# VHH binders against EARP-interacting protein 1 (eipr-1): the designs that were tried, part 20

Target 1, 362 residues: EARP-interacting protein 1 (eipr-1), of Caenorhabditis elegans (q9u1q0)
Amino acid sequence: MSECLMFGMDCEARCMTSMTADEENICFLVGTNNIKNDKNQVNKLFMDPEASRLMSKTFRHPAGEVRAIAAHPTKSTILATCTADFSSLGGTHSITIWNIEEDKRTLETVSRLPTEQVMSCLEWEPNSMKCAAMTPFRPEIQLLNMENGPEIVQNLKIPLENEEDEMFSATWSPHHDGNMLGVTGGRTAWCIDCRTDNEYLKIRDAHIHRTISMDFNPNLQHVIATCGDDGYVRIWDTRSTSSALTSLHPHAHWVWSVRFHPVHDQLLLTGGSDASVVLSCAQSVSSEQQIEFRDDEEEEEDDDLVEKLQDGQLERIDEHEDSVYACAWSSADPWTFASLSYDGRMIVSNVSRKHKYALMQL
Below, E stands for the ipSAE of ESMFold2; O stands for the ipSAE of OpenDDE; V2 stands for 0.75 times the mean of E and O plus 0.25 times the DockQ between their complexes.

## First folded at step 11 (VHH; framework vhh_etentamig_d1)

Design y4 (from p2 with S100Y T106R; at its last look DockQ between E and O 0.22; V2 from the best seeds 0.00; counts 0 for: pae E 8.6 > 2, placed apart)
Fold by ESMFold2, look of step 11:
Structure y4 (fold): chain B 362 residues (1-362), chain A 122 residues (1-122)
Amino acid sequence: as target 1 above (362 residues)
Amino acid sequence: EVQLLESGGGLVQPGGSLRLSCAASGFTVSSYGMSWVRQAPGKGPEWVSGISGSGGSTYYADSVKGRFTISRDNSKNTLYLQMNSLRAEDTAVYYCAKGYRDDFLRGYFDYRGQGTLVTVSS
């Protein structure tokens, strides 16, 4: 029987994050995209430790639609959103830091930065008060200091090859002390050192028309994954970008999100417009495989007893009925992940015991 | 930057017809789904109709099915709404809207224009 737990919202939604400050409890935050200003919410979805079931708390988001959401890295009562409020013609936009008011079931403004354009990406660097914010309409990343409210401290110009291309995503590298940002736009992925405006590394033509998202391997600093509108996930060595290390084809339509497992980097989680979530294995290019190559003169090996996972699809979740825009691994349980589809369906899933046990032997 | 300019509204008797136009610019128009949304006096916004980036798929709210027809001309970057058999309940300001970055999906759309007023009264 299925180990998927589902929660349905009454509103459309596209953005989700794990509550990274809470490493003891499985918890996710989801923001809604309802054009009715008073219907927008941030939903806190969590596992009840007493009953092992999915619970929700709904918090009113009084500033309109949630276009991006980021959890404070150390405070579980603080979050930030990029907002679009269409109460007036033309709309108003902001980056707002909120305090969760548990008793009132609302979000209370801590600080707000009005923006001229809607921001569609907000990524809090997990070890600092830095955030990256991005609009799809300009080839720029706004770097923010969030300590005393959102304050723009740097503007990174992205060298898009075509003026008509859009920016899609930004992701912080775990390997560079909060100084490297992965960025996708047009057909290209960039790794940008935020300390230098003109220094970047790029993977040109990573996907046919659109490179939609990327993620950094948590264990191998030069390995990234990209996904795009061709249904592919590609894994790259940033030191040799002329061809992918491997290509996986988990989806029949646009792939909106790709996430490495935070520990077992052979695992990749993807969600796409084919309404599916796929857990894929890239064992051949993982840190486990690289360690084995470097230890090829090791004299005592128990190589007949260890069964390795093979490259390709491990698990497929077809319980969504709309495009899956966001996937996230839990910060509290390495075997739990969540997915969000546009119709507001949230699914929390577990890696199967078969695959979990194969990985735990490693 | 994105610009959406609606036109073609006016005063019409019940049972009449109007054709709305939306001139779009500032983005790769053919890559995005487009929609019409309306707001009646004193009410919130209501999604009316949507069309894929290529124009191959069209969608309608139940309240307008069979009476309204959405279309687009990507060579002119223009979105249209043909409104037939108009009723008093169709009275609203009509806005065209751009989808965010997915041209194949029914979804959230950005409003950028001033809208065009349609008034249906006997």
Scores: ipSAE 0.012, ipTM 0.432, lowest interface PAE 8.6, mean pLDDT 83
Fold by OpenDDE, look of step 11:
Structure y4 (fold): chain B 362 residues (1-362), chain A 122 residues (1-122)
Amino acid sequence: as target 1 above (362 residues)
Amino acid sequence: EVQLLESGGGLVQPGGSLRLSCAASGFTVSSYGMSWVRQAPGKGPEWVSGISGSGGSTYYADSVKGRFTISRDNSKNTLYLQMNSLRAEDTAVYYCAKGYRDDFLRGYFDYRGQGTLVTVSS
């Protein structure tokens, strides 16, 4: 059983991100989403390596609800949030860049871009000052330059299949020099080249119901994973999308997040509305596919049968009591991951030693 | 500018009734699914009721089913929640929101009001 640490926040939360700028410490940022605007906060959760304890630093978020949160890729004191403030008769929304004031336990506004509609996704491109922002109710992805404050530099039109379809996610590809964006909406997944605004890939009906999230294989440029309301995770070859390479069914309800392991691309982390987090293996479609060269010859009984990981569920975290909205791998430790449920519970888990060893022997 | 303004809250005895109103401006309520959500003291928000854009379908949480009725007056661009047989556990701030239950569950409500307080007490 994988050791897990738990931390309960005071407020409901739906968004989290790994602090990529801190490569030494296991750190995550969580944004709260409470109806009471004045109670909203950003929490920095970090593991005390000496005590194997989760610690938290809470920062007031004065701009209302955190609908999305993104960490600056290189500056540990900078973050951005999509905000929703309903303190006035008319809700106000924004993308805001904050400086973390650790001593004051506050977020200081660096810059703010008011938006007309609520944003529910904010993804910072790891190698640039670009962000992708998404609103569920607009068939567009907004690209922002964050260098001198949030500035919309491009609007990517998403050709949704139906007018009633909603947008669900945007995710940067680690490939294509930061110019490829994965997008999900309705039942469809897209890869869009941001340079040309062209559709690089379209997977219609990737799921029977809604396609909620997607991720890119870090090692294989032509492999992506999608998850959806049908409870499935599907892995695709972008070169041929007529059918999925493989399908996993890790959840009994909606899958809201899918993330490839950053190094071992046979591992996928998922969170769902069934209040579970699942670590799945997709060895058969990973970069580590062991070509069983059945050389016919000599039966050398070498006993050390390295237990090959099989496709399917490896581990399940069931300690959440509410829907899991987000999960993320640690940027500091590739064997550590975090999950966040609606009730504000964060769980930090480790890949079991058994599975770790199995993977390292590959 | 989109606005939602709740009203009708107040103090009521157990078994009593209240009717909440949500006046919408800046959009047509009949064009969208609308919901009532509530937050009790010390508890998280919960979805209470929803009505389809067409008004042809209504939905209720199990906790309020048979007691609450959601409705809409298109001419007034107003959403209503008739609350009957009120219980102490119904004490909460009630919010009207633009969106369906699923939108609430996913945190996709783009607009909601400031809420109206309903207190059920003897």
Scores: ipSAE 0.621, ipTM 0.848, lowest interface PAE 1.2, mean pLDDT 93
ESMFold2 (binder alone), look of step 11: mean pLDDT 80; pTM 0.822

Design y5 (from a21 with S31D Y108F; at its last look DockQ between E and O 0.13; V2 from the best seeds 0.00; counts 0 for: pae E 3.9 > 2, placed apart)
Fold by ESMFold2, look of step 11:
Structure y5 (fold): chain B 362 residues (1-362), chain A 122 residues (1-122)
Amino acid sequence: as target 1 above (362 residues)
Amino acid sequence: EVQLLESGGGLVQPGGSLRLSCAASGFTVSDYGMSWVRQAPGKGPEWVSGIRGSGGSTYYADSVKGRFTISRDNSKNTLYLQMNSLRAEDTAVYYCAKGSYDDFLTGFFDYRGQGTLVTVSS
């Protein structure tokens, strides 16, 4: 049976990432939102490979609240956070690169870039030392070189229609050699070529009031997913943006995160303010050929293995009690994912055996 | 244009009550986390209370729990702070602060009003 494993922190939290440099161990990092400077932590949550049990290590984060967290793409002892320290009016903010000090259970500063605005997004491009940082309060993305500490090398201007709209997310495309960034703000999603400020594709009015997040299909260069405050997930072809390829309605409230499965792009993981996590299928617009009818190749299992995946909800996790702000697939196990709710509850889940088996019959 | 206008401050005796109001324009209060922050002269800021957009959950600093209540009226786009059992240490300028969409930053990371002075004195 599939197992949901839970860890409860003693503090609110909004940001989580997988430990991308560790492809052997299922591991996630979660940062806390405690106003007191000395009470904030980064929690390293991992699974014991022999026992399938969720374990934790807590590391002190001395620079205040963790507003965004990113794992170094190749070094499992290095991470970066966007920090907010409310020791003065208006606060002080930074992007900080940390080294994990296992013996002392703390984070040691490697380098730090002060910022004037709180950053709520920090996205490390997985094949380079490029990083994108974003504040909800300005229509711009700061591009950083992280090689010798965080250094701003470019500002990308985002053409928001309404100056009072907020920016929500940024996501690197896997298809453009680290040169294309997906961005959401207001009701719009953009795909922006970082080499040229004036060239972008946009999907206007992707959601009723707010387009909160997006992700790129890992296998189809022109396909993206968006999510928003209408409870919908929409799949788009960036070459023909006048209407969605398909729409899914997994949530009864705002959808904060949407992530394609890193291999099986018919799978979408979402979390929302209805305190649920949904695993959805968008088979009709995926790169996978539909599973061939297999009555005569059927394997004898307890599960119903002749069932073809259809568009719509596959699994729902209702074990959260607060808004789910972050979801992530594991970097080490393609069938494991995690979700984080504001009250500090983290849940690690597996795709059910029924659906896992159906997808492996390609 | 985002604006926050605080009102309701004044002089009150210890043990008294006041209700602060924060009229908001340029955004919908119920979509955003909102906070009250205070600062006594010569002291650092102190986060007092917050309310989330989603679900309306409320949060309080230990120094004010049980005495202060944050609320909002969506029809008037207004945030309130009901302050009961006031003490001398509650004397401060009180600021209303806007967080991001369905989040609040601990005070003044986005926008705050001009403040309203509360003085607790015999």
Scores: ipSAE 0.326, ipTM 0.685, lowest interface PAE 3.9, mean pLDDT 85
Fold by OpenDDE, look of step 11:
Structure y5 (fold): chain B 362 residues (1-362), chain A 122 residues (1-122)
Amino acid sequence: as target 1 above (362 residues)
Amino acid sequence: EVQLLESGGGLVQPGGSLRLSCAASGFTVSDYGMSWVRQAPGKGPEWVSGIRGSGGSTYYADSVKGRFTISRDNSKNTLYLQMNSLRAEDTAVYYCAKGSYDDFLTGFFDYRGQGTLVTVSS
């Protein structure tokens, strides 16, 4: 069993992000979502390499509940949150950019965009000052320019199948120069070209009930993964979506999050409402599998029986006691990942040595 | 502007009854799923009850089944929670929310009230 480090936050939480700007330290940002408005915080969690322990710096979030959190791609002191403030009778919602004042343990407002409805997803495009924001109750995605404060620059209409359908996620593709956005709503997954507002891909009924999250294969431009209420992770070829390339069943209940490993696209990390985190292998549909098929035509049978990883569950983390809403790979260490459960428990884990070795031999 | 205003909370003895009200403005209560959520001291939020917009079906947490009744008055655009046979463990701040149980699970209540305190004590 891989060593897991745990940290319990004081409040419930549903959103987290890796600090991409810090490439040297394993760091994550967590936003709390407590019903008590004034108790909400942003927590910076980081690994103390010397002590092999998870440390936390807590910052008051004065704008109420954190419904979504995004780290600035290049500035470690800047973050953005989707906020729900119910300190007033009507409540207020916003997208707010914050400066982290570490010495003061405060977040200072850099800029704020009031929004009419609550936003539940905020995704910063890694190579630009562009963000995608989503509200569950509107069939649209807002693209924002964050350079001079949050500014809506585009509204992407999402053609939901049913009027009652809700939006669940938006995710940037690492491909297409920051112009492709994955979106899930209802039972459907979309890839939308932001330049044309056209649907590049539509997978209807990707899951039996809700399609909750999706991610892009970092190595293969035509491969995506979806997860949903049916407990499945399905991997798709965007060139032919009549059926999934493969289906994994890592969870016994809803899968809230799916994330490809940033380098080894055989690995998928998922968190679910069954309070588990699962590391799955999808070798059969990975970039490594495709390379092997190409090389087998020329190279002689060198007998070194490299134990090939098989499709399926590699590792399971069961130390959470509540629904796992978010998981993320570390930007600093590709073999480290974090998971967040509703009760505010953060677990930082490492890929086992066994599996790491197996992957490195591939 | 959407607003939810809870009322009806107070001190009650075990076995007693209270009726909470939630006055809604800015939207029609009957058009949406509505929920009651509570938070006890030292505990996280707990979903209590919900009513569906269409059809008016009601659902309850196991902890309150048979004791609590959710209802709405469309003419008053008000949500209610009738609480009977109150117990000490029912002590909490009760919030009215626009949304269903599913919304509670996803954390996607778009609107909720400021809450009303219910204290059950001898």
Scores: ipSAE 0.767, ipTM 0.899, lowest interface PAE 0.9, mean pLDDT 93
ESMFold2 (binder alone), look of step 11: mean pLDDT 81; pTM 0.833

Design y6 (from a21 with G56R T106V Y108L; at its last look DockQ between E and O 0.19; V2 from the best seeds 0.00; counts 0 for: pae O 4.9 > 2, placed apart)
Fold by OpenDDE, look of step 11:
Structure y6 (fold): chain B 362 residues (1-362), chain A 122 residues (1-122)
Amino acid sequence: as target 1 above (362 residues)
Amino acid sequence: EVQLLESGGGLVQPGGSLRLSCAASGFTVSSYGMSWVRQAPGKGPEWVSGIRGSGRSTYYADSVKGRFTISRDNSKNTLYLQMNSLRAEDTAVYYCAKGSYDDFLVGLFDYRGQGTLVTVSS
C-alpha cells in the first residue's frame, strides 16, 4: 500500500491545482467553498521534505467561495480564482487575480473581473497568460488574457447537443502551442482550436450520461482520455473517434476528474464520487507500447521478461470519506499526486515502489 | 439575474412545525437540482434536503429524515421545506441553494439565498 499523507481542512472544497511555478517543492493550492462567505480561504499545502509531513498555510479569500483555482505558471505568489460572493442577495461572481501575502496570511487583490454568472472552471495555459473559464450554464468557453488583469478576449461557442446540456470542464492541450482546448459538456467531448474557433474533434456520447472531464496524453498528440457518470475512463484516438481505443472502469460511480501522468502516459489518475482515487494503467494505448512495437522489428528476443504493467487498476486510495472532485499530479515530483474530497480532506500519495520500478524498466 | 429569497423562518416551540419558502427568479427551479442547507451557530454548514429537477426524487439528511419534506411548486417557481417535529438542534439559518445540474448533486451549488433563521426554543 502506498504511503499517503492526509490533511483535513476546516471547510468544504472542490477545487485544487498544482503549483507549477515551484519545481522544487511538492505544493498544491486548494480553494474552499464554505457556506459562510467570510470563512473561505485558499490553502497552500506542501510537503516538508525532512519530516515527510503535509503542511498547510492558510490565506483568507475575501471574495467568498472559491469555485475554481489556478496557479500562475511561473510566479509562485500569484493565483487566480473564480469567486462566488453570497454576501449580497443572489451572489456576485468574479475572476480575481491574487497576490499571496505570506506574512499576513491573506490574498491581496491584484485585479478583478466581475462576471454575471458563476464560473466553475479556470484553467491557466502553462506557457502563456491565457486562461480558459467555463460557466456551466453557458454554451461557451471564455478565453481570458491575464497579463494586465482578467480580460475576456474570446468566446468560444460550444455547440451543445441539447439546450439543457451543461458545460463541465475545460482543459488545455499540452500540444498545438497552447491553442487547443478540450471541453466537455452534456455527453460530449470537444477539442477546439482557439485560433479559429473551429471544432477539431467531437466525440458524441463519449459516456452514457455525462462527460465530466477530459485530459490530453502528454506524449501522444492524438490521444485523449474522458471520464463520466458511467464510471468509465475512455481513451480515444482523435484521428478516429467512432470507438474508444480502450475503456477502463475504475469507479463505481461518477468520475469527476481524469489526469494523465505528466511523463508516463500509461498511468491515469482519477477521482470519483465513490470517494475513491484510482491509479490506472493503460499500457496498451500508451507511448511506451508504440515504442515496443517499433523495436521488436529490429532487436533480437532478449528474453529479459520485463514485467510489463497490465491495463487496469494499479492502485486505489479509499481513505476519502466523501466525493473526490479533484486530483492532480505534483509538478515537483512525478511520482506524487494529490486528491481532494468535498469535505476538505486532501490526500497526498505516492506511486508504489513496485509500480515505479516497473515503469522505470520500460 | 439569479436570485433566491428564503422566507418562513421564525421562532417555534419544540415539536412545532414551520414551512420555509424559497422564491426563485432568473431561472426555472424545475430545471435544476435544488437543496436546503443550514448552519447552526458555531457549527459548520449542513446539507438538509434536496430535490432533483424532475421533482421525482427527494433526498434527506439522516438528521431530518421523516420530519422534513422538500417540495416544489413549478407554477410559482418556489421551493419549499416543510419542517415537522422540530427540535432544538434544528435551530439554524436555512439557505436555499441552486444546483449546477438537473440531477441532484450534494454540495454543488451555483447560487444561494441569504437565508432565513429558524429558532426552536421552549
Scores: ipSAE 0.023, ipTM 0.447, lowest interface PAE 4.9, mean pLDDT 90
Fold by ESMFold2, look of step 11:
Structure y6 (fold): chain B 362 residues (1-362), chain A 122 residues (1-122)
Amino acid sequence: as target 1 above (362 residues)
Amino acid sequence: EVQLLESGGGLVQPGGSLRLSCAASGFTVSSYGMSWVRQAPGKGPEWVSGIRGSGRSTYYADSVKGRFTISRDNSKNTLYLQMNSLRAEDTAVYYCAKGSYDDFLVGLFDYRGQGTLVTVSS
């Protein structure tokens, strides 16, 4: 497995993000989950171009656990975390914006918003100072303006049908000028227009018990992917939500993360509690299928002569030994992705040359 | 509503054993991460042990590893902590805590019982 580089942290972790402000260097941020407040850190993981090795810098996180992490969209020295500090019973929680102090290897507080409950989701809209935060315990999304520190500007109610169900994820749509949020909770996925409090589109019963995550197709405005506790990934047309466009079954256990490739939307990256990372192909419902048909009509050539990737599993990474909670494509290199398992193992991988070649032949 | 009821605490001599129980209602114990947390007199809280909702992986603080065992009984919807080789520093109020789905650390102190006192004294 010459295509994987591995780094092990000495601490449990659940959250990871790419450094979106750095489009030149492969770089990821990982936050730790240690109940001892003084042992938590944010690791900046990057590729050393000289040695072709995975390197890390460790920054002390002085506010306890990192429950969620988001990179500032334009400033590579600024990040935000959802914090959980267990110095007392009941704990204290916040959303905090930090400045990275490279020389001191610490995070310095820029601003802090105390929260009543732990927030486990923090999603910075990539083209604005808007951010979405969520606790698993309440059917609501807090929309934040991050310009002058974290400030709650809206509270979106989610119509969760069962009070015992939990909320799982939120994801910004790339198609709606920062006004559409995808949200999962219970067995349902929602697409919510943040400008209109009572207008929801929903996909009920997307997975057997839990719809854990979702993502938007970067090229097709009405196409989303969901994943859940049944090991499935399902692709949906939001205009016709009664049945999935297709279903893939990449995992034998809960799927925690699903991400479209940011350009080649036939590629889906998933990670699950079976300790695997899977790169799947959904060619049949991709934008490449749409382009392929138009080109073939003009040329009138036989489709049998044009070899394409097939739907299904393309690659599987079995180098993790615990649940894979987070996967991310690199912001700097479209063929690089990272995965994080609970035991603190990070793996940085490349799409194999075989599959790159097949994709680039178009 | 979520309710957790700890029991099984008491006075025990050093080297002795106790088993703590946590009866849960309003949720299914096997579907969630669960923890035991303790607070000694005059000290801050200390996480002791946890079990993930997915699978049966168990976790222990270094101070109790090898001496304590976390387990659960799905038919009784009950979490247990078997404490062996007890020491004076194990004296504390022990709390059972519910986490989020697979995570025994999130929500740790927000969903807990009233606690059960364990006193280890000669």
Scores: ipSAE 0.297, ipTM 0.677, lowest interface PAE 4.1, mean pLDDT 85
ESMFold2 (binder alone), look of step 11: mean pLDDT 80; pTM 0.824

